# VH-VL binders against Calcium homeostasis endoplasmic reticulum protein (CHERP), part 4

Target 1, 141 residues: Calcium homeostasis endoplasmic reticulum protein (CHERP), of Homo sapiens (Human) (q8iwx8r149to289)
Amino acid sequence: ETQLDMNEFDNLLQPIIDTCTKDAISAGKNWMFSNAKSPPHCELMAGHLRNRITADGAHFELRLHLIYLINDVLHHCQRKQARELLAALQKVVVPIYCTSFLAVEEDKQQKIARLLQLWEKNGYFDDSIIQQLQSPALGLG
Key: E = the ipSAE of ESMFold2; O = the ipSAE of OpenDDE; V2 = 0.75 times the mean of E and O plus 0.25 times the DockQ between their complexes.

## First folded at step 1 (VH-VL)

Design oz6 (framework fv_ozuriftamab)
Fold by ESMFold2-Fast, scan of step 1:
Structure oz6 (fold): chain C 141 residues (1-141), chain A 122 residues (1-122), chain B 106 residues (1-106)
Amino acid sequence: as target 1 above (141 residues)
Amino acid sequence: EVQLVQSGAEVKKPGESLRISCKGSGYTFTGYYMHWVRQAPGQGLEWMGGINPNSGGTGYNQKFKGRVTISADKSISTAYLQWSSLKASDTAMYYCARELDYGSGSYLFDYWGQGTLVTVSS
Amino acid sequence: AIQLTQSPSSLSASVGDRVTITCSATSSVSYMHWYLQKPGQSPQLLIYDASNLETGVPDRFSGSGSGTDFTLKISRVEAEDVGVYYCMQALQTPLTFGQGTKVEIK
């Protein structure tokens, strides 16, 4: 019932993955807001980003750049009162962040951890989510 | 190349209606908000409002809400600013400006039209 | 609405001079941009997000500041820099501009 043109979405994501310019991020974000018509639409977009970022063999630049897109979208959700898109992203941010953080070396982890600091400062997530993001390796000792 | 091309200068009398345009080219028109900024003679810049060309959703500066209408026709990549009844105080240069969202959440105007001079005089 | 006050309102400089323009906001803003309007031209972006130089803008221009106080500097002003400089807060609507600083070259 709920359909989005995922091929069109992926075509917008590709320039973000490859170069991560402000133009590419803006285009991807605007597409997401224009398609944020209902909770199921928002969940499809958030789920697609989760699937791309947590896929086996996803390279670091793909993960990082799509998380940069998510960061931009989160910022605008607060300003534009896009509660449904914010809620959809809140449901997928833990696997996105934790998988990306744990898959890379310390120098690359620092880039991802910078985003967590911004998310905490801006109040995008409740304390429960923040605690999970702060301890992605919880359970490994 | 990104271009915003505005309609030509207008000379009107108080009470007349007017619609001016801003045509975008060289980019995906529906991917960027478009804003209107006015400049009265010898004065500074004043934000009037903006539109999401994809949804038609608008936001206005309260000073202009109900006095002008902002619209867009995405089939021809054109944004509009319209008055139903002009006043002498509407005399100004009117600019359209494209909003670039660069990941910060701010309102950044990266490209501006050349301006449309509107003169309202009896 | 957030009001912006620029200082000075106007200045006259010689080529090679250092120019400093300030912008003060009535409340804290996260996003301040600077635009230049050359005589007879549309405004153009110079500095975004307080300190980032727009592509194609000469590196003699720089921006700084946070909270309520922001500064635009021209390290060595050139004849082509004549015009009116505007700060704009981009945190919330209504978007507001400073009154402008007119820069003339003697």
Scores: ipSAE 0.012, ipTM 0.533, lowest interface PAE 8.8, mean pLDDT 86

Design oz7 (framework fv_ozuriftamab)
Fold by ESMFold2-Fast, scan of step 1:
Structure oz7 (fold): chain C 141 residues (1-141), chain A 120 residues (1-120), chain B 106 residues (1-106)
Amino acid sequence: as target 1 above (141 residues)
Amino acid sequence: EVQLVQSGAEVKKPGESLRISCKGSGYTFTDYYMHWVRQAPGQGLEWMGGINPNSGGTGYNQKFKGRVTISADKSISTAYLQWSSLKASDTAMYYCARGRSYYKGYFDYWGQGTLVTVSS
Amino acid sequence: AIQLTQSPSSLSASVGDRVTITCSATSSISYMHWYLQKPGQSPQLLIYAASSLQSGVPDRFSGSGSGTDFTLKISRVEAEDVGVYYCQQYYSTPYTFGQGTKVEIK
């Protein structure tokens, strides 16, 4: 019953993957907020991001840049008190972060780990989620 | 009072199976990860792996992956470490240790240890 | 995996001496934890998150450091402080310990 134009979403995600500019991230973020009409709509968008980021063969820049989009969305969810979109992202952040972290060597892990420090500082997730993100191998189970 | 109580010492032959246990008490078992740390005779500490008792999710040190199985039964607040076929090189002291359920995790409580001796 | 190297591997001290143990990581980590294993006993947590003293641990123990270099200090060593000290990172799997520093009283 709940539908979103995932092809339109992917068209907005591609410039983020390729260039990760402020404008590209803003466009993707704005589309997500415009389509955050109900909890199932938010879950579809969050699930789509999870699917793209955790896919076999997803390269590091794709994972990193889409996580940058998620970071920007989390920031705006707090400011606007967009509870439904925040809750949907909370349900998928563990597989997104942990899969991305475990897929790369230590140098690239540091870039991802900086985001975790920011998320803790800003209080986007409860202690249970933070603990899972801090322990990526245990968080995936 | 928080306590981790481990099963007693074991003397086994190569090829035998074994399961040792670690029972937590004095806290909510599902709020903390449980880890297994090994210490071979005269050597230092090695993390083997851990489990999230709430989800059953496990992580292993690659050195031990496939050689041991970590599990937990949250209904009795007990974690397990199991071998299907022991080797002489498995002779060691085995500790369970609780991982904090807060950001910046660390091992705050440890079991008394289970000595496993594998010899022919 | 993040490797931790402790220095020295062993030391002998007299009661009242200041003891310093260092731990170096191959990658930058946010926090280091320190444990003491007394002879015949389980390890016990002394310091967590580089500088936080665990409840019940005497204030003669302190920790410091950031990035890749961390230090554990005992301001006035006591006879009960004999044992092996381990640093440990809980930032990245596999979680790793240093090789240990044995502290003995002369």
Scores: ipSAE 0.007, ipTM 0.573, lowest interface PAE 11.6, mean pLDDT 88

Design oz8 (framework fv_ozuriftamab)
Fold by ESMFold2-Fast, scan of step 1:
Formats: sequence, C-alpha cells, structure tokens
Structure oz8 (fold): chain C 141 residues (1-141), chain A 118 residues (1-118), chain B 106 residues (1-106)
Amino acid sequence: as target 1 above (141 residues)
Amino acid sequence: EVQLVQSGAEVKKPGESLRISCKGSGYTFTSYWMHWVRQAPGQGLEWMGGIYPGDSDTGYNQKFKGRVTISADKSISTAYLQWSSLKASDTAMYYCARSDYEWGFDYWGQGTLVTVSS
Amino acid sequence: AIQLTQSPSSLSASVGDRVTITCSATSSVSYMHWYLQKPGQSPQLLIYGASTRATGVPDRFSGSGSGTDFTLKISRVEAEDVGVYYCQQYNSYPYTFGQGTKVEIK
C-alpha cells in the first residue's frame, strides 16, 4: 500500500501559509522531494496542494504562499524523481493558477502574474498549458 | 548489465504458503521500484503491486492486498512476493519488473511459474 | 481505476504490412507505455511516455497520442514482431494494462 502522511505534509504547509519564510518553504520542498518516489506519490502531493489552494475557503495569502512553494519545487526539479514531481504539478497548475488569479483584485493579480512570467522564461510548461495560464477564464472553462 | 533473476518454478497444494524471489544486479537496487506482474494461463498482464527497496514503501493493487505480501532485502538486492495460503486461482506466471520512473518497466525477470493443484 | 481498451484484439499480417494498434483510456493519461511479449518470453518495453522508443527498439516502431487515445504503429512488420502487444498506464494506482493485441504473421 502506498503510504503518504498527509497530516505531516499539512504540518509543514501551515508555517508556509502563516509566514512564508525561506526556511518553511525549504522544509516543505525537502519533504516533497523525499516522498517523490513514483508518479502516484507525486500526484498525491500535487493533488493535495491543488485541493488546499482551490478550496472555497482559501484566503489569498494561503493561495499565494503555497504557489510560492510550488515555484520553488519547479525550480529544483532536475532529477528523475524531480521530473515525476514536475509532471504531476503540470497536471494541476491550471486550476491552481487560474482559480487564484480570478479570485482577487488587479494589484494582487500582478503578484501571481509575475510567477507566470518566470515559468514561461524557464520552460516549465508546454505551450498548451501556458496558453491556458495566460487566459485564466479559458483555463477554468 | 542490469539483470533480474527469479526463483524457480513451484508446484503447490491449496492452503500452502509460498515465497518467490527476484534478485537484481547491475544497478543500485535501493533507487528503483520493483514490481510484481502476474499472467494467468492464456490471459493478459495484471499488476499486483510494487516496493521501493530504499525504504520498503509499497503499493498494492487492491485486488491482491491482504492476499499477498511484497517485501525486499536490501543486503542481498532481492524482492519477494509471498502468500500465506495459496488457492488454485493463484496458478500463473509471475514476473518481477524494475521501474525507472520515466521509462516504465524497463527490465523484466524471466518469470516464475506457480502451479497450485491437488 | 483507469481501464485500457485495445483495438483490435487480434490481427494477422504479412511481412512488410503496416500494423496499427490503438489504446483507449477511461481517464487522461500522461504516462502510457507499450510492451511486446513474444511467445514464451517475458514482456519487453517498446515505447515509453507515449512516443519515446526504448533502447534497442527498431525505428519501425513508433508511438503517438495524448489524453485518452494512443496509437502504436509498426511501419513494416517483420516475422520477429509476432506476439502480444500491451499498453499500460503508469499514472495512478493500480497500474493497469490493456487486454492485449495478438499479432500473427501469415
């Protein structure tokens, strides 16, 4: 049976949500890489992040800070295990980004849009995904 | 270079216990998943489960969970598939296969034929 | 669980024929792999990640597709290509295989 301690994951995510320090992000990132042993493990972690970020009750800081975690994870995907994690995140990034972007005012949208510019520059996603991220309403429909 | 060598054919009676093995060589055993795939006579391939030997994390097909146990011994680079009580329906060819995450099941053992009959 | 359906279930081809096998998934798949099991042998990996040929696999084999529909093609089948071909999704537990496509040479 695949074991993945989601309570432990949530305990690591809470400091990121609350303060978003480099230490908190590093701890969360390291936990994710330590548990990125196969596509199902990676998809469980990516799916959990999607669920937390797209929840109806999620506030802006929760969404933004967990997207910062995702950004840091994407940046460090170099190994085979990291490639599986990259692939899992590629499957959930559209609902994560588009829901977060559409939920807030223009000034907060700019903070999120800066991450998209970085993701485009670094080639994390194919053209199809980038197109959906550039048009958030289309991405959700 | 990479080889997976499985234990020999088994003939058992219903109710007996059995453990079959798959020994890996030519790679870092603890860094790859080892899977068990069965093939009943004249049938297709069916994934049973797998283990990551580095920490003994396992994944099971729910159909086989509780009926079999998958384990590994890092010191001898060997994975195991075990039954506590065999049934006639367990008659099948059993393959072990290594997964390299991007490449799927890239190396396979030669198979172990298990026959369960009275 | 993601179910995979292959078409056709069997075919008979002459050496030099083009062979096309399809695999349809009940849900979107990013990790689709293809295997060949020759008579009396273990399965062997042919194509991984929908379209990448495994090491040592002849270039007459090619894979394509995305989402729920995938295709394996043999441009000019040879006698050694006889066997059962399986697609496999590697996205989620339980990993599943298609029912297989038997390829015979006449």
Scores: ipSAE 0.008, ipTM 0.659, lowest interface PAE 8.2, mean pLDDT 89

Design oz9 (framework fv_ozuriftamab)
Fold by ESMFold2-Fast, scan of step 1:
Structure oz9 (fold): chain C 141 residues (1-141), chain A 124 residues (1-124), chain B 106 residues (1-106)
Amino acid sequence: as target 1 above (141 residues)
Amino acid sequence: EVQLVQSGAEVKKPGESLRISCKGSGYTFTSYYMHWVRQAPGQGLEWMGGINPSGGSTGYNQKFKGRVTISADKSISTAYLQWSSLKASDTAMYYCARGEYDYVWGSYDSFDYWGQGTLVTVSS
Amino acid sequence: AIQLTQSPSSLSASVGDRVTITCSATSSISYMHWYLQKPGQSPQLLIYAASSLQSGVPDRFSGSGSGTDFTLKISRVEAEDVGVYYCQQYYSTPLTFGQGTKVEIK
C-alpha cells in the first residue's frame, strides 16, 4: 500500500548508470532521502536497487554505478542519522554485493572489493554482514 | 585558509592516560574525514585510524584498535586521540590529517592538510 | 594489508639532477599518493591519484604508474626538495605508506 514514484526514481538512476557523475549521484541520493518517509518507503527504494543490480542481464557498469549510489547514501545516512534508510540498505547489501562480485573477473572484482574495505572502516554494517560480504559465495547461500 | 592546530607536546609515564587534540578551521569540519598518523623516532609514517566527524563513525588500523580511541566534537571542530594507559612504545610524533571522502570511488581522498604534530614521550 | 616498498631507500643528488623514486605494491591498486616530509616538518601532499599535481606544488614533480608499480620523478631537483618521500595507498584499509626514500642534496 506504500506508494513511491518508481518511474521518477528510474529516471534519476539512468544518468547514474550511463555516466555516473557527481551531479547524477547527488540527485539520486537527494530523491531517496526526500522519499525516506517510513520504513516501508525505505524498503521499497532499497528493494528496487537490489532488483536492478541483481537482475539477470545487468551489465557491470550498471551494477558498479548503482553500488556507488548506495555507498554515497550509506555515507549520508550516518550524517543525517537516517536509521530507517540505513536499516533497509543493510537488509539488501549482501545479495547486491555478492552477486556483483561473483559475476565478474578479478580486475573488476577489485573495484567492488575496495568499497567493502571502506564499509568496514566506516562501520556501516555489523560483523555478521561484513563476514558475508567477505565470503560472497557463502553470503548468497 | 584551512588550518589544523594540534595540542602541545606531552611527557608522560607508562600507565598514565592522555588525550591529544586537533582543531580544524577555515573549512566545514563535518565535510571532511580526520585521520591520525604516527611516526616513531627515526621511523616512517603509520596510519592509526580516522573518523567521520558528521556521524562519528571510526575506522582503525587493527594494530591500534582497542589501544586508542578516536573521537570528534563537531561543535568545536576538534578531533581527539586518546589512550587509557600509555606504554613506552607509544613514544612518537602524532599527526592529524584531513581527508576528503570521494563518493564515486568510495574512499578517503588524499591527506591534503596536516597538523603541525604533537610529540608524545613516554618514559619512566 | 597492502605493503608498499620504495626504491631506493636513500639517495644523494646534485642540484639539477633528475630523481626517480619507485613504489611497488603487493596487490594491484588503482592510484597512489605521494608526500614529502622536509626535516622537522609535517608531511605535505605532492601528487594524488598517481599523476595529479597538488595545488602549489612545482611542476618539476610528476607521478605515473598503475597496477603494482608507481613512480615519482623530479625533473631537476632543487635544494629545497631535501627530505623523505612517501608513497601511500588508499585502495584498502589499513591505509599504508611506503618505508620512505631519503633525498639529500650534495
Scores: ipSAE 0.019, ipTM 0.530, lowest interface PAE 6.0, mean pLDDT 87

Design pa1 (framework fv_patecibart)
Fold by ESMFold2-Fast, scan of step 1:
Structure pa1 (fold): chain C 141 residues (1-141), chain A 120 residues (1-120), chain B 107 residues (1-107)
Amino acid sequence: as target 1 above (141 residues)
Amino acid sequence: QVTLKESGPTLVKPTQTLTLTCTFSGFSLSTSGVGVAWIRQPPGKALEWLAHIYWDDDKRYYPALKNRLTITKDTSKNQVVLTMTNMDPVDTATYYCAHSYEPDYYFDYWGQGTLVTVSS
Amino acid sequence: EIVLTQSPDFQSVTPKEKVTITCRASQSIGSSIHWYQQKPDQYPKLLIKYASQSFSGVPSRFSGSGSGTDFTLTINSLEAEDAATYYCHQSSSLPYTFGQGTKVEIK
């Protein structure tokens, strides 16, 4: 069975949640690429990020900061042709983005919407996913 | 390693247009997450955020000044340019450019600032 | 827009004393408050980010605390080089805003 050290992953995610520095994001991203050894490994990491971000008790900064980690990973995946990790993230981005967008008021939604604009521009997701991200309430249905 | 420096006129007459250039090194505006902001400080007063440009060419402006401000970038030259129209004596201030990284929304590195005086 | 109100506006402090500066936001901003130090005729320098996290190279006598609407910057033992104006800055929503500043002078 496919196994990853999720406690080690959470230890890397905590500085991102707390402070969201370039160094913290880089460390988390590097750990993810080091552990992207097969599609099941990638799906475990993507699923863990989904679980943390969509949790009922997650505060806005946690959601936003982990989505910024995802953004950096997506950019690196496209640049390095890392298909398995990109595919795993494509499977979870709709609940991640839509839950985060709907959990906050208009002024905070603007920060999250900037990332959607970038994802559209860089072509990270197909048209079907983009349409779901553009209509968050329908995307969660 | 990161450095920023503002340049432009030190004296501007009322109704004229101000153009300021921020030249930087140690980072690139092609890097995902990177942004450059313009912030001003009138003599003896608080800091005021004016405008921000990001790696993806997204632009944000202080709402009350939006119709007077334009921010642009030349990624190949490592430059960001701020243009402000219809200058008034109340716009007299030291103008700074500063580095930011999204998701880190603080300004970690600043230029030295350039004093712009608006008078006849 | 979110208004940040600092207190006090000014304080004159003897060396080695503890200095406390408060920043109050007009609405909740979580932990999205950052503190800057500006010495006369110099550009601002980042001290504390996200309410409580020290920026690299900043002396340990500087610390920050708070969440929601009320935030504090503390200088545990004031040194002569700490004479400066201190500003809080919120990044919770656009437009980004700064407090009016607190001037700290050495007696």
Scores: ipSAE 0.006, ipTM 0.563, lowest interface PAE 9.4, mean pLDDT 87

Design pa10 (framework fv_patecibart; at its last look DockQ between E and O 0.42; V2 from the best seeds 0.52)
Fold by OpenDDE, look of step 2:
Structure pa10 (fold): chain C 141 residues (1-141), chain A 125 residues (1-125), chain B 107 residues (1-107)
Amino acid sequence: as target 1 above (141 residues)
Amino acid sequence: QVTLKESGPTLVKPTQTLTLTCTFSGFSLSTSGVGVAWIRQPPGKALEWLAHIYWNDDKRYYPALKNRLTITKDTSKNQVVLTMTNMDPVDTATYYCAHSEYYYGSGSYPEFDYWGQGTLVTVSS
Amino acid sequence: EIVLTQSPDFQSVTPKEKVTITCRASQSIGSSIHWYQQKPDQYPKLLIKYASQSFSGVPSRFSGSGSGTDFTLTINSLEAEDAATYYCHQSSSLPYTFGQGTKVEIK
């Protein structure tokens, strides 16, 4: 199986982190879908995002912008029936959300919480995951 | 508490340029996801979206008016400015600025959750 | 651009009655529809976002439903203070557009 070039992924993530333009998000999303060829690749990408977002010292903007990417990818997974990539993201969304939520003050928490509302409405995750996201303090426990 | 307030001339002559300023508080355009839009409403008519500026300086315009519109921000002053050239009596309307929060992905596009009181701009000779 | 058509244009309703306003999109917009209330000489106020999510401070008598092309705003029991023009708004694609409005008056 061909290995993913994670440096290439990081090169796409950097503009998302720095500028969070629609084009940057789109480029990242497209790359992910282009490389979602197997469950291991999907998990590798999802795991990489988790690692970047939950890293100690990661600033709020980095976390938020990459969660924007994830949100966009989730939507397209549902639309395109990309079940393997969706499943991979489902495995990492709790630590991503909870870490990001708990690391910031209330006004920024509200921004992250809005994503949860969207995820609930759109049905991206099962009830078990949603329950964990609704209680961030417990989600990391 | 989010507040927005429109300011500028209330009377403009045809062919002149309108410059409106939106001054806001309770949020910053340096914050990711934040945007400010201009929407107008002719007397007794429906709402019309004009332009939108985001924290990352991304700008969007109503296509039919794009050549006449310019939107800019001064983050340090918490201001957004809209200029509209070649004003015509048909452009008479109440002009609103509004706050938005943007997320990427379908179903995550901005609603206008906070509005200014609006300013009536009359275009007349 | 996406055209939003509201129905009806006007309603005269007795207090405590149910009010239903429909908004139809010229193409599918998923759930990217929002509802605003505008009273005379006031700015529009957000009521419902993304088809069915109530905005903060909105009374429970207001609700929204629908997906795709057909959406509904419902006032379960009309109050006198609900006299206003209601607008639907789509943010699914640029340019953002509004419905023509539905004026609700109290009998």
Scores: ipSAE 0.439, ipTM 0.845, lowest interface PAE 1.2, mean pLDDT 94
Fold by ESMFold2-Fast, scan of step 1:
Structure pa10 (fold): chain C 141 residues (1-141), chain A 125 residues (1-125), chain B 107 residues (1-107)
Amino acid sequence: as target 1 above (141 residues)
Amino acid sequence: QVTLKESGPTLVKPTQTLTLTCTFSGFSLSTSGVGVAWIRQPPGKALEWLAHIYWNDDKRYYPALKNRLTITKDTSKNQVVLTMTNMDPVDTATYYCAHSEYYYGSGSYPEFDYWGQGTLVTVSS
Amino acid sequence: EIVLTQSPDFQSVTPKEKVTITCRASQSIGSSIHWYQQKPDQYPKLLIKYASQSFSGVPSRFSGSGSGTDFTLTINSLEAEDAATYYCHQSSSLPYTFGQGTKVEIK
């Protein structure tokens, strides 16, 4: 059975939610890479981010800042060839992005949509996932 | 509407430190994703990016000048301040501040959508 | 650092003629190129972002294209008010860099 210290993870996520400093993002990212020991470990971390971002009580800044963390992790997954962590994030990005996009008005939607443009350019996701991200209402079912 | 205005001394002596302030309205540096950059233009020459600061205090500097540059913000005053040490006649330029709307983390890809009017700084003895 | 080279440096054009300005990057930058217009004694104004996306309020005669290393700004029918210096800007990697500029004047 695969287990991670989710309380330790949440302690690193809280400064990202509150202030989203470069150091806070870096600390969260480094913790994720140090704990990316197997596909189940990666899926636990990705699933936890999905749960936090898609929760009914999540405010916009929580969602956006954790998506900024995900964006930085995706960027470094390509450079480190961290295939297992990338695969785990690919499994959860649709509910994360689509829920966040649909929860807010146009001005805030643009902040999220610009990240999708970057993800498309960098090739983080296959065409099937990109199509779902481009149509958020359809992506959620 | 977004507006920015640069202020500071128009004449600086060689070896002195330059301090420029960008005062803005129509946006807040408490808004997630927002940043402000400093760009300069020597007379008759091209634009040169100097520094960038985001709402989250993420700071970026032109590497060749990083030892001379400091960028800071005062969110409550709607101000961003650029400090440049050891001024030289070649640093004579019009200095602009500019707004950026979106944050991209390590994969930073900002366009500068609104600019201040610029302030000419002459470095001469 | 990424060097952006614009061509031509200077162009004198008859009104209503088509103007093309090229920007070449020393390495691939995807589509992270932006174009600015600077009229004499004025501050720069954003025209085109991410190679081909028009900024709000920009006349439709301005368009951008390209990807990778070769980018073009096109003014399909030059107006007198378009006399300006045009700059490309890459934001693909630090440091952000600008081209040397292309001055367009009316014949």
Scores: ipSAE 0.584, ipTM 0.858, lowest interface PAE 1.7, mean pLDDT 91
Fold by ESMFold2, look of step 5:
Structure pa10 (fold): chain C 141 residues (1-141), chain A 125 residues (1-125), chain B 107 residues (1-107)
Amino acid sequence: as target 1 above (141 residues)
Amino acid sequence: QVTLKESGPTLVKPTQTLTLTCTFSGFSLSTSGVGVAWIRQPPGKALEWLAHIYWNDDKRYYPALKNRLTITKDTSKNQVVLTMTNMDPVDTATYYCAHSEYYYGSGSYPEFDYWGQGTLVTVSS
Amino acid sequence: EIVLTQSPDFQSVTPKEKVTITCRASQSIGSSIHWYQQKPDQYPKLLIKYASQSFSGVPSRFSGSGSGTDFTLTINSLEAEDAATYYCHQSSSLPYTFGQGTKVEIK
């Protein structure tokens, strides 16, 4: 069975949302890698992050800080060749990025857009995904 | 309008500890992504980065100097403090603090968009 | 540690002429390079970020290009106020490092 302790995950996410410290991000990332046992496990944790970030009325700092977590996880997936977790994040990155980008004004949009520039250069996503991220209103459909 | 100003002693004896304060306005270290760095410039020489602290207390140090440097912040006072131990005449430089707007975690690092005017610190017997 | 080598160390240029400053990195840094202008007894000012992106308020005569290891700052038509020392800065890897500087003077 594909089971994850989502209460444990949320307990690790909350310090990231609240304070976004390096230690809090590392704890969330380490939990994700420790629980990335199969493709369905990876999809459950990626889907949980998508659900938290794309919820109507989610605060910008919640969205931004969890995107910082995702950014750190993408970096480590590339270096460790963690293909299953990377693939799961690739499936959810469009709604995560586009919802967060469209919810805020230009100066906050730039904090998110700087991450997109990094993601392009590091090759985390194919051209189809990058095209959708670059056109946020079209990317959401 | 972003401004930064360095303050602290201008003359320090060898082996003493230097403490510099960066006081800023026009931004807050409560804002996600924001950071403050310290960079020095020996007379007539190139710029040398020393340390960087972000709003979330993530800290970075020049590796060869890590055992001599401590960077801290006081968000309510709009201040960042650099402490450098065991000063030597080769550490004579103008010390700058600088603002950064963006955070990337460990995978990339930001540019320094606004700088203080700098303070010259001379280390001599 | 990534070494940035600028060329030339110094140039004296006739007003309105084009200035080209090169920065070479000892290993690939993608586009994570920034350019600063420092006039005598002044603090550095950001000109170009991420190889080619102009910072706010920077005159259009300043531009940057390059990727990987070879980068260029260009001043398309030199003005008198552009006399300064120019530094490149890499933010790809810790420690952040700067080039040795290029001093530009007006003939």
Scores: ipSAE 0.729, ipTM 0.892, lowest interface PAE 1.3, mean pLDDT 92
ESMFold2, look of step 2: ipSAE 0.391; ipTM 0.794
ESMFold2 (binder alone), look of step 2: mean pLDDT 92; pTM 0.936
ESMFold2 (binder alone), look of step 5: mean pLDDT 93; pTM 0.946
OpenDDE, look of step 5: ipSAE 0.379; ipTM 0.828

Design pa2 (framework fv_patecibart)
Fold by ESMFold2-Fast, scan of step 1:
Structure pa2 (fold): chain C 141 residues (1-141), chain A 122 residues (1-122), chain B 107 residues (1-107)
Amino acid sequence: as target 1 above (141 residues)
Amino acid sequence: QVTLKESGPTLVKPTQTLTLTCTFSGFSLSTSGVGVAWIRQPPGKALEWLAHIYWNDDKRYYPALKNRLTITKDTSKNQVVLTMTNMDPVDTATYYCARIDYYDSSGYFDYWGQGTLVTVSS
Amino acid sequence: EIVLTQSPDFQSVTPKEKVTITCRASQSIGTSIHWYQQKPDQYPKLLIKYASQSISGVPSRFSGSGSGTDFTLTINSLEAEDAATYYCQQSNSWPYTFGQGTKVEIK
């Protein structure tokens, strides 16, 4: 049995979507780590982020800001050796990134592509995932 | 090539307001995930972070100085402005602006301006 | 606020020797420590981020290590161009703070 308070999670995500302040991202990140109790818990949080970001009606700022949250969580996972949450995010990052990249025009794609450069530099993902992120249309296929 | 450059008065009298402008190139504050910080260094002393502003207008000020500091941006001009009120001789320092990277969740300063020495004297 | 204490304050070193500079935080900060080099009358340059992560364009002789409260910057083989003051900086908590600096001179 795996249950999380998704309404509480969404209440933390909304300020990130609206303004994306450091405090909002820190609050969301801290909540995720406090609830990373097992692999199924991590998968529920990662899956929820994937669902919010890849939704057909999601606007660019929602997608970008939640990807900034994911970036912060990935960085913290590396620092804290939090393998279960990292693994859950690795499973969903391809649809998250590729859907967001393909949904927008070139100038907005550049903003998203800067995150990929950082992820490659910091070694958050293996070469297979990086290759899929570098070719978004093929990554979704 | 990222560059930042500070400009403003080099001499300020006690009680006056200091206004410094950071003009930058090679990045834009219309781009999500970047910011500009102000850091000062009194002669022969350590570096002291003062304030920063991000693309989304998220601002932070050093707590002991927050009632004296205002940071603003003009995204169309690639400028960030720091205003510091009620200047005192102890505020004599070289003032730097620097780029802060939002993507790593906790800030470091990857590119710096050359610095401008501000002397506060009568 | 988090206080960073560097040791030593000053070090005079012969070329090719190994230099170690330590930075101690008043409370645990994970790996949220960054290192800067400042040459006389110049602006600081980022050398190492997040305790141990390299920066493009910085010579490989510079490395960092540590976690929690104790951090070290190492210059494996000192070159003449490395004469500078070195600063640690934490980004774990607001306000951001810097150490007092360590001055490295060539003998």
Scores: ipSAE 0.024, ipTM 0.648, lowest interface PAE 5.2, mean pLDDT 88

